# Ledger of designs, part 12: VH-VL binders against Uncharacterized protein C28H8.2

Target 1, 141 residues: Uncharacterized protein C28H8.2, of Caenorhabditis elegans (q09243)
Amino acid sequence: ANFISDPRSMFPKMVRTKNAFHFLQYFMGTFRRMFRNKTEMIEHFNYYDDQVKGTDCHIQEELDFARFKSYFDRYTRTHYNPEIRIIFAIMTKDSSHMTVEFHVTSQSWFGFEDHFHMIIRAVNDENVGWGVRYLSMAFNC

## First folded at step 22 (VH-VL; from y1 with light chain K58N)

Design i2
Fold by ESMFold2, last read:
Structure i2 (fold): chain C 141 residues (1-141), chain A 119 residues (1-119), chain B 112 residues (1-112)
Amino acid sequence: as target 1 above (141 residues)
Amino acid sequence: EVQLQESGPGLVKPSETLSLTCTVSGFTFTGYYIAWIRQPPGKGLEWMGIISHSGSTNYNTAVQSRVTISVDTSKNQFSLKLSSVTAADTAVYYCARSPWYDILTFDYWGQGTMVTVSS
Amino acid sequence: DIVMTQTPLSLSVTPGQPASISCRSSQSLLDSDGNTWLYWYLQKPGQSPQLLIYEVSNRFSGVPDRFSGSGSGTDFTLKISRVEAEDVGVYYCMQGIHLPLTFGQGTKLEIK
């Protein structure tokens, strides 16, 4: 439903990049680091637009920034040794939008190897640089 | 909507193998782990083990030598087999799920099925 | 294995009065990241267990706010501010810091 407060407003904004390759490197690097502690999670979520929306095949509701952060905060507390790899990346001719699919692997606290896919749609804002506008997650579905 | 249902024999003879199934519906099971937890009459809860959707398992060391947990994805079913049973294995057996985002919370449990080990 | 010890084992409470249940673990439930892995379940008569509280103090969805959890390290408490008839049952604490997962022996709550 309508979300009145913007959780990203509570954190200092970081400098983003307009370089697509550097954005992907930083996105993946900060993704791996968020499994280390809560401070590193803030760094990763600085690459998400405040208005980010998305879905997960196991969660019926549309997800927003706060919900993505909440679910990943819980997930990363019981999962370790993440690996993230680009499956594909495509960009519009004007270099203003990209779609990227990642494959993620991690080890659960029970000792199981888990996999999921993420598809992001990112927008290159002329003032801020690349940011995630939409995220679709597929945990073994 | 979300349902887990255990089924199996009410009575098993000593030294034989206990076999149970947990049939799941109302959710896509691949986002969840399934645990088996038992409760002897008048006693507390004992976690027996847990299985991923892909069949990886982790067992309680107390029963590890006798327990096998498995999944049949074509039937949305999880199974528990416990070999060499004794009267101490008489209990209500539950299956319970935990979600991908919080694997230590068992948010839905089946109604349980009673198994009596008796000669 | 981590042993979870609950006190009292049985508690009889007049409706509307508070109740307090203690759970002590044989080892700290605090991990190196500052997270504490203590859970509370309620098993009402003739029913399967239901989750009340996760990670010490977080109420699960649909749990009334008269339930609260607190504690740290090895000592934890579940409180019910005003006991109602529907709160009757056996309360279990569970630890999630080391395998195997283990439960306390249970605390039976009855109404006078």
Scores: ipSAE 0.705, ipTM 0.871, lowest interface PAE 1.0, mean pLDDT 88
Fold by OpenDDE, fold request of step 23:
Structure i2 (fold): chain C 141 residues (1-141), chain A 119 residues (1-119), chain B 112 residues (1-112)
Amino acid sequence: as target 1 above (141 residues)
Amino acid sequence: EVQLQESGPGLVKPSETLSLTCTVSGFTFTGYYIAWIRQPPGKGLEWMGIISHSGSTNYNTAVQSRVTISVDTSKNQFSLKLSSVTAADTAVYYCARSPWYDILTFDYWGQGTMVTVSS
Amino acid sequence: DIVMTQTPLSLSVTPGQPASISCRSSQSLLDSDGNTWLYWYLQKPGQSPQLLIYEVSNRFSGVPDRFSGSGSGTDFTLKISRVEAEDVGVYYCMQGIHLPLTFGQGTKLEIK
């Protein structure tokens, strides 16, 4: 796949691709990298599965990159054995926008089982392809 | 505004059970862990244990046999029970939160509640 | 348990002068992933503890830049470049690498 860096992305250090599937794989790879290869990451790709969703969770919407980076940097330092699943994915008919929901399960520092939902809104650029524009998280949903 | 407030009897008799409640407001508790930390008069801090929103707990082994931390999701309250108390359990008891992304960082503390163990 | 030892236990500082508090752990607070789990808290008179620094050198939100943390392995330092009246209180270091979490004895900072 062909990847191009896009500073307009929510993840400016990430690269974009015109292939949506490859983009998601790359995104997951980046997430994996954030765990600094200290733990095994299990990746699953499934379309919408409402059984994974919960209620009464902590929701943080419209996170900027700096805040997201800070949160996840700290999260990955205090969690291990992540399992990441795509539980929702929808693309506009014109393939200009995509919304994807990830479900991540992990174990915390104290051995607690934690999980969060990561909702990304990606935009497809004709020149550089898909890139994350918006990011939201919902912890322990 | 983030708030944690400890409450309970300020006086407990020896051998009885100390029972405290931590009431939280200004944030969704599911995004945080709650720890109990106590401070005897004029002394330092002792970590007693921590609980997740799901009720999972870890305790300090020093008090593990006597301590129970629990959560009431319907009331947004966390509880601490310490059985068979002695004078050594006299302290200010704090509840403190840590965020989902950093369980070790206690970013907000309650004002604390003094508990005296005396006959 | 990991023992945290602070020095000094008390410190009297003239306003505007620097202060330094040492914290030593009985074993390394560095994990295999390169992270160091040392925290600093301040308990002002009549108040509850408040977070100053997490993971050795990261200032918590709202903490003035006159506060700085440093160190590695078993030796850590909290520095205040210019002590102010509002900095009076007891400072605690805390380790989080192993259960149970443990605190130092505390360092009482007073103004001369």
Scores: ipSAE 0.703, ipTM 0.890, lowest interface PAE 0.6, mean pLDDT 86
Fold by OpenDDE, last read:
Structure i2 (fold): chain C 141 residues (1-141), chain A 119 residues (1-119), chain B 112 residues (1-112)
Amino acid sequence: as target 1 above (141 residues)
Amino acid sequence: EVQLQESGPGLVKPSETLSLTCTVSGFTFTGYYIAWIRQPPGKGLEWMGIISHSGSTNYNTAVQSRVTISVDTSKNQFSLKLSSVTAADTAVYYCARSPWYDILTFDYWGQGTMVTVSS
Amino acid sequence: DIVMTQTPLSLSVTPGQPASISCRSSQSLLDSDGNTWLYWYLQKPGQSPQLLIYEVSNRFSGVPDRFSGSGSGTDFTLKISRVEAEDVGVYYCMQGIHLPLTFGQGTKLEIK
């Protein structure tokens, strides 16, 4: 099926939550909502996309999905008052590819303000369903 | 290779200011926090404070009035200053990092530098 | 400040035998979100402290599975199933629920 509507319309510009766990729920919920076919999301990771590298940004090396998931889980436990902004979101009309860029701000356990950019590119495979193919993170740019 | 290295004078006179530097390499400091932790000879560990890449700090109230932690982003260096030192400040001083995703987890430590307060 | 109390302060273990170290906090390390902020570090002789366990029971990368952490609330335990010579050193628990971060007194593990 081809979609005419702008996929970005499915997302608010920014969402504020009181704790990072709610942020995680929103993030994953929003992410899943982008998978219009509601197929099982296969959480595999192939490559880190270097396109989001920036000056004075921390780039997580040797990142795979499992490691990312672990980091993100820990992040959500040690941060508060998250704000998420969807900077960019697009899906192909045939729903075969999706690209999303997030900017997240939060307060750390000690009250420090932290932020990161995250770009996710996902592919919809007819056999295995949607999977994260590329991921980039830039922390405290 | 992740490296943290403390440096500074090994001897400080009472009432003077202890000044140490933590030089980091092998990682981007913007993705980490740096804490200072000290250990008197034969004693346990005392957390002194922590700093973010932006220079935001939290200190142990026990030393807050005397301690200043700062960052020099151009040199990838973090500094510890402790004023009005006494013999009680004699210790091995460590800098340690914690990752962006877990500020409470000190995953890598420097070798530590011994500072003796003596007249 | 939260007081962390370790027991014993020292123990001597025959290689291959198990060891157990207790850490008790003066108040609960459980937050309102259900997370518990207890960490274990090992300082080998002449070395800097190194991370063993984070959040009660999670082994840090490279830490042998001989090490395990458990506990809840105010009572925590570090166990070594089979002590080896390389395990000699001082073990510290640390709490992160409230500032300032505080450590236990340390438990010195020696080999018989």
Scores: ipSAE 0.729, ipTM 0.905, lowest interface PAE 0.6, mean pLDDT 85
Fold by ESMFold2, look of step 22:
Structure i2 (fold): chain C 141 residues (1-141), chain A 119 residues (1-119), chain B 112 residues (1-112)
Amino acid sequence: as target 1 above (141 residues)
Amino acid sequence: EVQLQESGPGLVKPSETLSLTCTVSGFTFTGYYIAWIRQPPGKGLEWMGIISHSGSTNYNTAVQSRVTISVDTSKNQFSLKLSSVTAADTAVYYCARSPWYDILTFDYWGQGTMVTVSS
Amino acid sequence: DIVMTQTPLSLSVTPGQPASISCRSSQSLLDSDGNTWLYWYLQKPGQSPQLLIYEVSNRFSGVPDRFSGSGSGTDFTLKISRVEAEDVGVYYCMQGIHLPLTFGQGTKLEIK
């Protein structure tokens, strides 16, 4: 079980961190890199809870883990050069819940600059660390 | 109910500018691109160009010098203008949308509007 | 521009029998990331086109499972396992790997 040649071995051995700042750095970093790197997409989704739920105003049904992965896969295949930044982040006094709004920009295959907002609700499980529990995506809705 | 509806003059004289409007309803258009695609009588489909909700455009090089696609967000309308028309521009003109998550799938089309170029 | 060539240009099929339509591109539709950008549309008589298949083999929402797509590189096939009366119309393939987007010339399917 030696992981020296695995690119992920340069990161902490734990799948999830309990540190809020490290969680946000990891989330944003893997988000940017997954656009051209399938391993980074796997790493990005390692921080999503299996029971994650969410919405997008252009998609009628509530989204789950599989649907988020499907839509991110399709979106990233026709979009390039993503940037992601925090609009706001708030955390409960006990540091157990976090709500973060991101602004995402990218270049579409047609050469257009696209943008959307994401709002996540993440939970810091005492035993396993931060995980995304809820995600709302909005293409200007 | 998702709807795209083309409208325009039906008859246009040679050398004039063809002007069409696509009015959209039943969806929040900010999550979609709008393409214009035409079909000459008895022929196949020709993609003319595409526009984002913010007004960015990409045109087919074959018509790029003559085509302008625009958006009026206050009216939920997208427009196609094609200058210096000839009989070769006689076609059914469609508008179609593609979603943010897959911009190359045209999932809903308007009914089409026939434009005939003749004297 | 990428030329998309369909064969046959027309076919007549007994209801309940299979149909197969070929689409060939003048250049590979496979990109450097391993994705293949081939689409199928159906235009029923008197109607606008409707999307059937995206990216070679993925059925669009509401498309019956009797429709299937396959192929790679430059050679693609749309199959209908059991043709029904509602399947009549003109079938178009489209490529999405290079601008301008281009369609095949169409294959007319009729019931005999």
Scores: ipSAE 0.741, ipTM 0.884, lowest interface PAE 0.9, mean pLDDT 88
Fold by ESMFold2, fold request of step 23:
Order: C-alpha cells, then sequence, then structure tokens
Structure i2 (fold): chain C 141 residues (1-141), chain A 119 residues (1-119), chain B 112 residues (1-112)
C-alpha cells in the first residue's frame, strides 16, 4: 500500500512560525481569545512544547503541559475581559531562544480585578518553529 | 500544610456586633479568595460572602447590610464583622479558600468556630 | 436566589450497598457557554465540609472513585457505588451559576 498525500486537504494542519514577532502576536492573540472560545484554547496550547515545564508560586509542584492546560481551562471559565501586554522581551543573537515577560489582567466572575505576570522561555526549533519550553506565573508573589 | 483557623468570641449579645478572624498559613493568600460560610446548629450551609487578595468583596444579599469582610495582608488575616446580631445568627462560622484557577471550588476549610447569640 | 432541593433528606445504608442522592435546582445550572455549575460537599460528623465533586462529575483530588456525579439542567445525582463507614455524614449540593452561592438543605447518610 502506497501513501499518497492530497494537496487539497480540507483540514490543513497548524504550523508554528520561526518569526519571533509573529510568534508573540499569535501567542498573545490566542491567549486573549481562549477566554471566549475553546477552539482558541487548543490553538493557544499548540504553541507549548509537550515537554513544557514551569512554576507558580502558589503551587509547590512543578507544572507540566497537562497541569497548565487544566488550570487555564478552569481559569478562563470564570474570568473575563483579558488584557495581555509585553513587559520585556529578549532573544539570543542566533534567534534560537527567547525570554518574555507579560502582564495579564482580567475580571473574575465575582467582579474582582485580577492580575499576574507570566515569564515564558521559548525555543525556536529548526523544523517546527517557536514553542514555549518553560512558563513561570506570579500572582502577586 | 494548608491551614485556616477561625477565632473570636463564642458568645455575643443580641444587637451587638460579631467579630471573627481567619488566620491562614501554608499558602500565599494572593493566589486565593477567602469565603465566609456559616452553619446554624443542625442546619445547612449559608454562604455569606467572599474577599479577594486585594480586598474586593462580594456579599450574600441576605446579610449584605450587616456584613463586612476585610483582609490584613501583613498578618495573613481575614476578618468578618456582622452587626445587629439576633438568635438567628447563632452558627458555626467557617472560612474557606478558593484557588486562582477555580474560584468556585472551596478546597480547604477551617475547623469552624461556634458563635452563640444569647442575652 | 436559586433554591437547591435535596432528596432524600436522610438515608440509612448497609455497608457495601450503593447509595444515591438527588439534588434539584429551581433554575437551570447550565450557562450559555455549555458549562454546568454544580458541586458536592461532604461534612463528616464533627468536621468541616470537604469538596467531593466539582462541575457535576469531576472528582476532587483524593476522592475515591466509588463517588460519581451526574446530571444536567436542574436534576443532579451523587452516587456511592459501595458505601463504607467513612462515608457517614451530611452531603450538600451547591450551585455556582448565580450569586448568592446556595447549598441544598443536606442529605444525612447513616450506616444501618
Amino acid sequence: as target 1 above (141 residues)
Amino acid sequence: EVQLQESGPGLVKPSETLSLTCTVSGFTFTGYYIAWIRQPPGKGLEWMGIISHSGSTNYNTAVQSRVTISVDTSKNQFSLKLSSVTAADTAVYYCARSPWYDILTFDYWGQGTMVTVSS
Amino acid sequence: DIVMTQTPLSLSVTPGQPASISCRSSQSLLDSDGNTWLYWYLQKPGQSPQLLIYEVSNRFSGVPDRFSGSGSGTDFTLKISRVEAEDVGVYYCMQGIHLPLTFGQGTKLEIK
């Protein structure tokens, strides 16, 4: 049996970008939209490496892909009107690694304003493009 | 270990103000909301209100005119004050937390403190 | 306010037998995004409440798999597939779709 690809596939696969500015645009855009759309949640997490690790100062265990996705899935169900902005971004000269700090604000279901910082470390894979390798969150800690 | 501990007077006279504190340890409160929930003897649970890490509050309309919840971040303490109490306010009072990732899930509760309103 | 009505108010169960507790809300707990905001708590004798189930059917960390939740709209059920002595206490449902948050009146489970 021969495998033949169809160039007119009705369901094109999402491809990451190797462009740093496009990566940040897509990361922030899908981040904002995932508060209203579960499809955007899936697309946002397509930018996270399967091996992603990280921390939150309120959670003692190291976080992995499944834990991040679970926590943000639950968070976005009770929070609204997100804003995300870059505080700083730095990239290695060879464009292979990036560190970015974001400030995030949202409104909770109880009517409270929440805010936190996220620091991501992303790696530009030669074949796939930019992906989040590490994420640190700081809810006023 | 996550701990919440309620404290205050066990006996309060009618028409006076009930004042309780909830002291938290084993977690950094800035990632959590704190709710006050009470239970009259032999009865069910009543949510009284909730406070954010920054001091924003939302109260049950049934007690909104009489209740004040506040936070002292330097002492890791949350307070509940209920004015003009009657016998109907006799209850065990609990504080409970909810995490940033799921604010409607009260995952840890204090032991509760009994307050009796009696002349 | 949303009224949460539990049935039965009390039940007595032989250890090893199943138990079922119903919770009915005065309004639908389904929001416009398709999420259903129903929770179950257990208060063991002399203890504070503990979370069992969040959002209808999700077991909280450390809750045995003999506990399961189901339901939709206004009708919800908590099931214990095989009751153990440690399951004694009062079970409460809670809604989280509208403020104020409200609890059912409780269902007391006893060992027979």
Scores: ipSAE 0.707, ipTM 0.874, lowest interface PAE 1.1, mean pLDDT 88

